# Ledger of designs, part 118: VHH binders against Flagellar brake protein YcgR (ycgR)

Target 1, 263 residues: Flagellar brake protein YcgR (ycgR), of Thauera aminoaromatica (c4kar8)
Amino acid sequence: MAELSTPSPASPAPLDGGRGDELEKFTLRGARQILQLLQDLITHRGLITAHTGGGHSFMTAVLKVDEERGRVVLDPSPDPQANRRALAAPRLTCVTQLDGIRIQFPLVGLGEGQDKGRPALFAPLPAEMLRLQRREFYRLQVPLAHELSCLLKAEDLARKPVEVSARVIDIGAGGVAVVVPTGAAEFVIGGTLPACRLALPDGEPIELDLEVRNLNRQTQRNGTEQLRVGLRFAALPRAADTRIQRYIFKTERALNAKARGGL

## First folded at step 10 (VHH)

Design R19 (from L2 with S31D; framework vhh_7pa5_2)
Fold by ESMFold2-Fast, scan of step 10:
Structure R19 (fold): chain B 263 residues (1-263), chain A 121 residues (1-121)
Amino acid sequence: as target 1 above (263 residues)
Amino acid sequence: QVQLVESGGGMVQPGGSLRLSCAASGFTFSDYAMSWVRRAPGKGPEWVSTISDSGGSTSYADSVKGRFTISRDNAKNTLYLQMNSLKPEDTALYYCAKDYYDEWGSWFDHWGQGTQVTVSS
């Protein structure tokens, strides 16, 4: 199978990541810019992860851009099931990087056929492509010693309110990823968790509304299952943004110093 | 600066074995899941295997299950792929890839230059 990692009920994120106008300045809509970026991905033989929904994804690459027919040609997966999922999906979310820049674009209307006698996938040219510098998507992996936690206000399987103290495993300008035991609460992609509390060193917990963006099940060596939950900051106050960015900066610097010392 | 350097490729006969290594630097290796991806001549990239940050979970493409074993040594910042019972279809350039997870999902934010594996009689 060409599908990546542990399958989960996670849906592919919208191109804008649900962040409204914040990502507009990073979104390319010019036909010439889109064509040039796709050509750059071909030239650099970019590894593309195509998300088909439900936590499923496969590896692909852009084979060529057919400007006359207004479409991209992609490598199919060697896994027939991944190709069937892709063709059945209402959209693919394609993610890659070029020179440290995150590139994300949707493909809709996927079909299959042949290119120069070889199997290929075809889709209309994307109407938009997202291009983010590392600083815009960067996620700090939180050291276990920092014991960062987020108190989540969620619901159990019976839709009753529960509070779950979750360990924060990564944090960025746009959100956090947390780990919870499987079954501790029910999470629905696109659902909002109101008035959650993020505990950073120095100061009171930050009260935030969080949107569930992705879910990934992980099995530990001892057989214990845990759920990794990706959460977006639905509304980020200026003071909270400053505190989060300061924590990220300080911790990144300390980790870089430790890595250099290990030489 | 993140750097991934693959080694251990070579030419081997069908049924043979090879062990690939990937030396990682410029990031905290133990904080990230790692993957092997391959690209055969005239074909697109194919995901081969993934290992979690702790090494506690692994996954494999159906084409290599039972023949390949992914492992890591976090003390040495090194990723491995033990390849047994090699087939001509395993001929490819093998890449070490660094997994990245964010609110939009999983993707690879870095990969190496690759190491060539050729399986022929």
Scores: ipSAE 0.511, ipTM 0.826, lowest interface PAE 2.1, mean pLDDT 84

Design R2 (from L2 with T28R; framework vhh_7pa5_2)
Fold by ESMFold2-Fast, scan of step 10:
Structure R2 (fold): chain B 263 residues (1-263), chain A 121 residues (1-121)
Amino acid sequence: as target 1 above (263 residues)
Amino acid sequence: QVQLVESGGGMVQPGGSLRLSCAASGFRFSSYAMSWVRRAPGKGPEWVSTISDSGGSTSYADSVKGRFTISRDNAKNTLYLQMNSLKPEDTALYYCAKDYYDEWGSWFDHWGQGTQVTVSS
């Protein structure tokens, strides 16, 4: 993906998002299980997105597992800048899928060298790997007809408060993705947007705090830019969580019913 | 069951053109951004191009900008890559990839088996 990044502090790894207890039951920590899963990724030639922080990422794959030295060997990016960012990052967060299962793991202590005479990246074996059925992180793609929006409370380049009405692209239990015009506000990975208002159909807007997790700049066909922003729910009151879940469930049921009805 | 099936690859001379297609099924195609990713012989995967869910915005790797055009037909659940002015450096296995954006970041949650493009004289 052509993710452009704003210069900012490295974003925390996904597992740092206060989901430790929630994700524990899906986390593999056995050395044998980790080795087997990495070998499965090699066998299936899995494409891995490695997040280096600050909204940067690159694509890689596991070339091999070096059990004797306790390390994984990865394909470097064809982009030298991406490799430099990766080597400078304190941590990589690697995300992929295998047979419809989301797989996510951290790599710490990345180095560079050669494998079979070709450039390669090396890292110690991860101490943990997350395996999630996709439904555990289900995202509802919001129908355009719903006109779902979130009023973001952000800052401009001069740290002056601004309010931006953003279109909600997708929504899940953990957050939303929105799109905003380029220049409408300044977003920093890891930054918090307090007291934003999510407008769901049939009710008052939900006031909630959002953490910026991801930024992706896109150029429209007419040459104008837009920014896609991934936002995590920092904390949700029970009532807000219930309303969001009901919206997701109701909308998905309606979409599935319409599809099965032959419309 | 998500399926992505690439086609349209082949052998072509430098300066030639090819059009790749990706037939998608098992998901609401019009709701997801889609990408093309390639793997050259002995190299790691390289992102080539992305198109938004509506087709309203596109982005390209610098190496292909001005030569390749990504497009989609949401009525046919099909993604395309028009490749012009092909160079030997474009030789690779080309994958259709389904983009996933969430609060954790962007990633590919599905991709196809790929279609081989070989550019040689």
Scores: ipSAE 0.502, ipTM 0.822, lowest interface PAE 2.4, mean pLDDT 82

Design R20 (from L2 with S31A; framework vhh_7pa5_2)
Fold by ESMFold2-Fast, scan of step 10:
Structure R20 (fold): chain B 263 residues (1-263), chain A 121 residues (1-121)
Amino acid sequence: as target 1 above (263 residues)
Amino acid sequence: QVQLVESGGGMVQPGGSLRLSCAASGFTFSAYAMSWVRRAPGKGPEWVSTISDSGGSTSYADSVKGRFTISRDNAKNTLYLQMNSLKPEDTALYYCAKDYYDEWGSWFDHWGQGTQVTVSS
């Protein structure tokens, strides 16, 4: 990814799944493979979630691939503000699936116009695309009954240190997603939260550094706002990695047993 | 493995109502947020509504707020969309979608074949 600059604390960081160079082995860079995959998304009517940064996203789909002009044509959002955010973004991270395989690709240089008399978004063809089997991106949705939490060490809007106990809503090999009340702390994409503590049901809390990867604001039915924060594990010790994998495996097995009428 | 089967679509006149259902199988339904997404001819996909895994949180697109209600029955592995005061612009194929959240953001990892809703005379 030579075109990607090092993330700055003062600037939005590109969404890269928080796995860095580990994703390289799953990256497609062949022009024909990229064209075929985009065409498969058209054929299978793939729903694409395009992330514009700052926790914002919109729904899109590939309308066509203009191989001659090296462009992909996308459906715009019905929400004009989502389109304005997309056009202002330095890059989009597009995520979809085909037959349980995660497909992810960046789009840079988004423009707007018309395609056959209808509004459209245009971007140069991506130079790379990720293809991940479910096992490589698997996220366990944490049961509410587990009350899994992570103590985050962050800063408030006045840059004062603050500790926030956040509920863990999902967990995978590469990170966790947590929920915090809006305004509890300020999170900067690409920023590192040092010495956070992940409390698994069994044993001592795991001390780890977390990198902020994404932010999604949500309004609940009662009007309460909350912030969903995606966090990547940085410098995860081997013992901690083993404990997290064991928790995921045990919980997955228990959920599968419950779904099949087990206990 | 994962299967989502939508039903309840049909033809209705403006101002009418329909209730869509989505039968889920092949995963622990109660562990995942669920969404409704629609696609009209000549338009891109439009997110309609999302409900959290417990049903305690819901959200709606501005175009449907006050008219549509999303709900779920975790005991029956079923998602619902109650559609009231239907308008011609609600004409679309409606998809049930399984939400997935990870460190890269929210996205849909599975959706059904869709159920057609047509609002006209």
Scores: ipSAE 0.461, ipTM 0.809, lowest interface PAE 2.5, mean pLDDT 82

Design R21 (from L2 with S30D; framework vhh_7pa5_2)
Fold by ESMFold2-Fast, scan of step 10:
Structure R21 (fold): chain B 263 residues (1-263), chain A 121 residues (1-121)
Amino acid sequence: as target 1 above (263 residues)
Amino acid sequence: QVQLVESGGGMVQPGGSLRLSCAASGFTFDSYAMSWVRRAPGKGPEWVSTISDSGGSTSYADSVKGRFTISRDNAKNTLYLQMNSLKPEDTALYYCAKDYYDEWGSWFDHWGQGTQVTVSS
């Protein structure tokens, strides 16, 4: 298999498109909290991707916060054209991360000047900043072509151990949803399925414990019933978490590339 | 604790060469794509190059294509940047960066302390 080109980290997509309602609870509006977060970005040398619209972005960093004038001071791009686009843009959407926390904020009214004799960009302090743990919301719909499966260790109707290979239909940081034929095994909400095996396309199956969270019956086109089972990861090892994260991200990127290429 | 330590910078004349190294510790090095990023005085960070977790694919900024080569040694947890035909415009602090993947995209998770490269006559 040919490995896909490694994309530049300088172009991560901003989180938008009707998710504002869900993100409101993670939006900071307190002046003190905003100042503290910007200072944390300075202290930890946070790399910021600033989106100027039209698919354009550049890398920057916060140089300092000027509380007296109510503004942030930013590094200009080494590309003069990127700086011209930024200055012409009605707003920048700034995206960064710090210790597993996604941070996103707008900057409006960008200007240019000097800071200590060096070129710099200036903008008023943002009125809002989004602060999210990276893994809180996303569920990847698993492509059928991946044939991603999870071997479940469950019990049949007679309480005898049974192994059932379930198709994984979605996956996220906290768990998976799988589909099994109705009657293949008994599932109890809150019950634990020990030593199940999640098969990802790369490497050995991941052995993990799963907790049943929800059950939903569905009817197939041929009239047979299937059961959708929502399963939570219990005590997920860091190495397993990293492999799951990598699969989710790589698959989402490939799906986005395919969708763009198809139209 | 994740650590990235860059080395190999120095002063060199135009047309010269330098090899940068980044020693990584505190994480599973062979599970992450790695990048080099530079910052020149008075300019923002500029992405230079990225290498995949296996080393099987690489990418470069247009300004360095054909002159720089990124490589890695997963057995030694070390990232390299071979810089040839250096120009005064390559003068910058060079940072080693660990790529991080999540459902919203990729970013640099950790930066090293940087190593200074100065190209002057």
Scores: ipSAE 0.058, ipTM 0.530, lowest interface PAE 6.1, mean pLDDT 79

Design R22 (from L2 with S30E; framework vhh_7pa5_2)
Fold by ESMFold2-Fast, scan of step 10:
Structure R22 (fold): chain B 263 residues (1-263), chain A 121 residues (1-121)
Amino acid sequence: as target 1 above (263 residues)
Amino acid sequence: QVQLVESGGGMVQPGGSLRLSCAASGFTFESYAMSWVRRAPGKGPEWVSTISDSGGSTSYADSVKGRFTISRDNAKNTLYLQMNSLKPEDTALYYCAKDYYDEWGSWFDHWGQGTQVTVSS
């Protein structure tokens, strides 16, 4: 009584064809650029998920690039069934990440053989490779249920230090937008707010410096004014940057799953 | 700078046990799921096990289920893999891998240099 195999957690979905026009500016078609990117995957021992269609995938890696024969050499799967599916597939869609860069490329005409006496998979060099860098332009609308807040260290009208708990309304890789009651503190465009504390749902508040970039007054239905403050991350530590990006992408995926009516 | 450093590999006879460790630095360890992945001679990488950020959930490849136990100590920023009832087929370079999550999916964005496990008679 054996259980069925559990799917790999490292199985990113391939990009859909409807986004092709948006992704064109990130697509490499130069032979030299393609060779360099494949070599970077070899040098850094990049783990690749190869999608064979029908919801099937396996993990592989680029072993070498054979420029003379115009081929890439890949590790076969430890699972013979996965290798058979790969060889029968009209194409593989290979997806990986390297230093925060998402890389995706197709392989067509997969064959099997030997490389230095060991089993290997071979394919012609891809004609194109997608290279997507960090999405610094993306901004997440923060769900009200998350009660995301940022404790701002600012000054009042008399230039005395004041701490204001502000509600975060949107967040991106480069900053946050918050709302505060009008008159709670004075803000100056270009001014720095040191040692503010961003409270994410999980873990300790993140201490970070914020630069004021824009100010907008909002009038509520009852006539009460709120101030929307746009804040840029200044001197953002690596660990803080990583936690913020994780929160953004995890939350966006959860919202997308909820919108589809499935979890 | 994310760093993952594996240790605890070595040579062992079939039926033996080893405990692998992975020391993590340069990121908020308690905020990420962590995985073990292995690469055997002449074979591609194979996912072995994953543990959630809190340690409350674990999953295993069928080939190791019931023999291996993944665990973590968030106070020490350390990931572990307890390997029991080792078989020659478990011979591989074992990598500690950090899971990454974005709107297009989840994958590994960092892994260590690996630690070699050799099971032979």
Scores: ipSAE 0.123, ipTM 0.540, lowest interface PAE 5.0, mean pLDDT 80

Design R23 (from L2 with S30T; framework vhh_7pa5_2)
Fold by ESMFold2-Fast, scan of step 10:
Structure R23 (fold): chain B 263 residues (1-263), chain A 121 residues (1-121)
Amino acid sequence: as target 1 above (263 residues)
Amino acid sequence: QVQLVESGGGMVQPGGSLRLSCAASGFTFTSYAMSWVRRAPGKGPEWVSTISDSGGSTSYADSVKGRFTISRDNAKNTLYLQMNSLKPEDTALYYCAKDYYDEWGSWFDHWGQGTQVTVSS
């Protein structure tokens, strides 16, 4: 593979470490778990995208895990330039999926050699692997026609309790983004909004605690200011989680069907 | 659930042509770039081509540039690879892959079972 960098300039910037605490619960550090996951990638013939930095990447796959020598053996690229870039890189960021689960891991100290007479790339076993389910990284843009809302329990500027009906603009398994008129309530990053009510089309509103994660002030085309608030589900009962995932699935499927049927 | 099903592979002689198809379902096809990746025994996986979500931009590996053409029909949720002037070194299992990008970068989050292309005299 020459380089898989055409989509890279359009991609969001890499995490700056601000999500370190949030991602810890999805990080595998047990040697046995790491070995098992790498073996699963071999068994299921996982295609791996290895990022070498500078917008460059190449396709690879795990050929073998050499537990005795503490090494992973990788397919080299058919493109010699990609292999040269990989060997020169201080670190590879490897990304793949298994059954809809995003798997990401670093490789440091890449070398080249042979495995059973064939060219191969070698690296020490990664000390950690990140494992994220689709539900953790996917966000559905909520159709305006759905009029999805969340009743927020917050405080106004004078610290008096206020209830604000906020429009939900995107939703994922981990939270929602909502918009409210500027000045409708006071929000503090890290603050908890207790007993808020998320309205989905089918059934009673879901009562849940929300944590404020980010704030972004936006100006609409008509000149009206609104505040976009990113909210994390602090704790989510199984029934609520199931309903949210069902809504996301059904809506995505309906959007896909509409796009297909319109032509 | 995401499904990608490749078809159109087969046996051809050097200089021949084949057209591969990939039927996509379970996601909003029009929102994602799509790629073809190939894998031959004893070789690592090789990226072949990518097409943007709208079909307005394409890219190719140097080994296939000028011989292969990637295209898509968003109304039918189908990806295509037209392969001309086939060479023995094009022999491989060809996978349809769904491109994804997030805050960590570009990668493939799904791919199919593949369709076998064999170029021999």
Scores: ipSAE 0.485, ipTM 0.816, lowest interface PAE 2.3, mean pLDDT 82

Design R24 (from L2 with A33G; framework vhh_7pa5_2)
Fold by ESMFold2-Fast, scan of step 10:
Structure R24 (fold): chain B 263 residues (1-263), chain A 121 residues (1-121)
Amino acid sequence: as target 1 above (263 residues)
Amino acid sequence: QVQLVESGGGMVQPGGSLRLSCAASGFTFSSYGMSWVRRAPGKGPEWVSTISDSGGSTSYADSVKGRFTISRDNAKNTLYLQMNSLKPEDTALYYCAKDYYDEWGSWFDHWGQGTQVTVSS
């Protein structure tokens, strides 16, 4: 026997964006199930968004599954910078859909090479894949008339505490998306904003911790810059979760009634 | 349920123009951002352009900046891509895609069958 330490098996980060064991029942871990799902993505030529961290992502697709070598083969980006970011990233988070089902999986150990003379990206087969039906990932687009806001506790560009009232543009079971003017505060992906206050119509604001998950900078037609910030609920008390679900349900019903002629 | 139907593709010479359309149904079009994505023969998909739900903000891939313009008509549930100064490397199947943002990030929850654009002499 060798006296050297044995390498530990890989421990991939969770697929859940911080929802812990709550998503375990939607997680595929069987090798045959994973292979079948990847093959289905090939057959349907699924468009995959691969997140490389730091707010960066690129489009890809599964080109081939190499069962013998335990690898997936992916289309590289036409943008060489996106490929360099992907190769430098400790992991990719891949997201797609198949027949309305949300599919997410991590890739670790990305490499580059060629498949049949063409550039390709290679990664070990994912150990797990997440499948969510619409009800599990649904986001209500907040009507502008509701003027729904979230008071963010953040830092400005000089690292001084600042409070920013941000307009909530969508809301779901796991978080909100908000819009802030560019430069109003500094946001770091993975950073936590403590004791933020979400204002819902029925009662006192909900105090909660929000994790920054994504950032998207957009230029309005008038030249004004806006930042779209995706925020995850770090932890929700049961009462807060109930109030958010109630708001979503009531608003969805009202929007459906309006679309059908208002009865 | 949700349907996205692209049209307006065809064959053009280098330097020519085309305008693509995407007819959307089965969801509240004015509540979602929309994107164009393309897939060239033997290559992976490439994001081309995005427009916000109101049409107030747009973004473009570096390869198409200054040549392509994305727009939308929320009253008609229609997305457009005006393509000018077309190059052979713009040859691809062009997809209309519905943007989705959730706690895990941005992605596309629906896309159409695509419309073929061929730029050749």
Scores: ipSAE 0.595, ipTM 0.863, lowest interface PAE 1.9, mean pLDDT 84

Design R25 (from L2 with A33S; framework vhh_7pa5_2)
Fold by ESMFold2-Fast, scan of step 10:
Structure R25 (fold): chain B 263 residues (1-263), chain A 121 residues (1-121)
Amino acid sequence: as target 1 above (263 residues)
Amino acid sequence: QVQLVESGGGMVQPGGSLRLSCAASGFTFSSYSMSWVRRAPGKGPEWVSTISDSGGSTSYADSVKGRFTISRDNAKNTLYLQMNSLKPEDTALYYCAKDYYDEWGSWFDHWGQGTQVTVSS
């Protein structure tokens, strides 16, 4: 058993770029809705990752909402350097998950002070909050027995084309996560892998373009190193989208049946 | 429905030991990295430790490295944290957290109610 570091802590990436327009229908701008959602985060002690830019983030939580002053009060980081970065940042992007709901909101004008004699961070109430039900971002953990694979069209270290058969570990409406041996190919966040082939248990492989979104190096118990790659579907055809959703729903139903003791 | 239930907290003297457990249900436990997170009075949440889905890789916050050991039993859907040489600074509510990953990154999507650890005579 190898005791090598895993990527940690969990660091959710903010939703950004060309997806912003697609997410407009899930964006709350009503003051009452924003206040209610922030109060829900307090009640359930929601763990929040606050991104300060430049790849930096820290963990926080909403302590209270000061409605009279129009401010949210946050826990400071135990790391003084993280707090200094946060105070210097023009904007924080806060990301959390609560009861199957993905929540994201900006904070601008962060300050520091005290709340009831304890250090605290303060910011004006956000003008908007993104609220997505998990069903819209649902990820199916792929059963090993299904042996799902994706043939990736990538480049090696010498910029030569290479095909890598990657095991699919999870799948959702927006993409897949796969594992590949470390060094099998070069991946660049934001890079596009054209004409990849996703093999589902039923039917012919689906040809699609994939965008690299995240990279995480992992070490297996047997000492084998592997790379986990998060991939977004680019311009998914309707027939492929239907087939992927059908696979997800069918597999989820089977897993739920097993969980209820219906082997 | 994902459920995480922590246990094993209590009051212990400085230098003592405690073992925390987290019983997981409602998801395929063996497919996810798991973490321990704590919140001390007057401080925000602090990540403590993470273990990979297979148990082959672990990582620790500098403040607990060498004193705490994270482990898991995938056959029993249980996560553990062995805490040795406890200090007053370890006093906190300890949460079991389920890692979540998608095409945008990794984060915690579920955590339990927490179990209180108090290091005091």
Scores: ipSAE 0.073, ipTM 0.531, lowest interface PAE 5.6, mean pLDDT 81

Design R26 (from L2 with A33D; framework vhh_7pa5_2)
Fold by ESMFold2-Fast, scan of step 10:
Structure R26 (fold): chain B 263 residues (1-263), chain A 121 residues (1-121)
Amino acid sequence: as target 1 above (263 residues)
Amino acid sequence: QVQLVESGGGMVQPGGSLRLSCAASGFTFSSYDMSWVRRAPGKGPEWVSTISDSGGSTSYADSVKGRFTISRDNAKNTLYLQMNSLKPEDTALYYCAKDYYDEWGSWFDHWGQGTQVTVSS
């Protein structure tokens, strides 16, 4: 009896907790502002990914804000297993976006019931909501044609060294996100991977130290499981930093030129 | 500005077919995986299908497998969903969604307004 949720292509991880101090200026705590933002999600039919822990999530949306009872009303998942996990979770982390602005908020005390005779999930209004402008935290989606890879120096479950070739799916000034097959290595949040090798299209691979910041299990489009790993550049030589920044700049400019139809 | 515009919905009899389209603009369409998601009245959103950026791999929800086909035309910046053998349970608002991946994970960073599909009579 496997306890797997219905396959979902998008399972966003919550923002790293260590970034809380940097994100405080983007955090809304006023009741009026929170109510307005929730109403905007209703008006724009915002799709929300709700994280229930353990790499599990489901898609939902805000159906209604009940100001009299101080509650939000959410669409339940069509998957009963996902709803059971959500109700058992001590906290949900909800992630969505409107016009490129990331919105994230916690829900505590989830319950189930009915709204106008239809199944619904209920939770108290969140005390805070993060509203973060996406462009301030830019990440380049790596074109598949670039075949950008990173050779990770990690450990297996027995603490034996292993080397894993991982595909780089995005890159920024502070790190990369990679995909690896499930079981290829053991990754621990906060763990350091020394002397990894990042292969850019031009030149020799860059040797660098990476810190594991997040882990997200996903079902590949072909049905096999993979692990997405968010990695921070822990120690980056100036020459390597210059090469990475140059790659990002050139690729972004080329992609933007193509998207604008050769303007 | 990223824009996704769905079309092709309508009213159809059980067993009928519809083809949905999503016109994408404001980003390099060929660099992103794309998904279809639906939302039926009284039910939560349900993932329907995903296609890789090259079109080389696809995946489907069990409820639509064998009946729906996702495809894309990167030269035209257009995503499609061919829906065959439609059932009343397929009645929903269908959304085109752009997949995004960052250091914190994967998520939908844009979706369209949706196109309504109603299977009745």
Scores: ipSAE 0.134, ipTM 0.576, lowest interface PAE 4.9, mean pLDDT 80

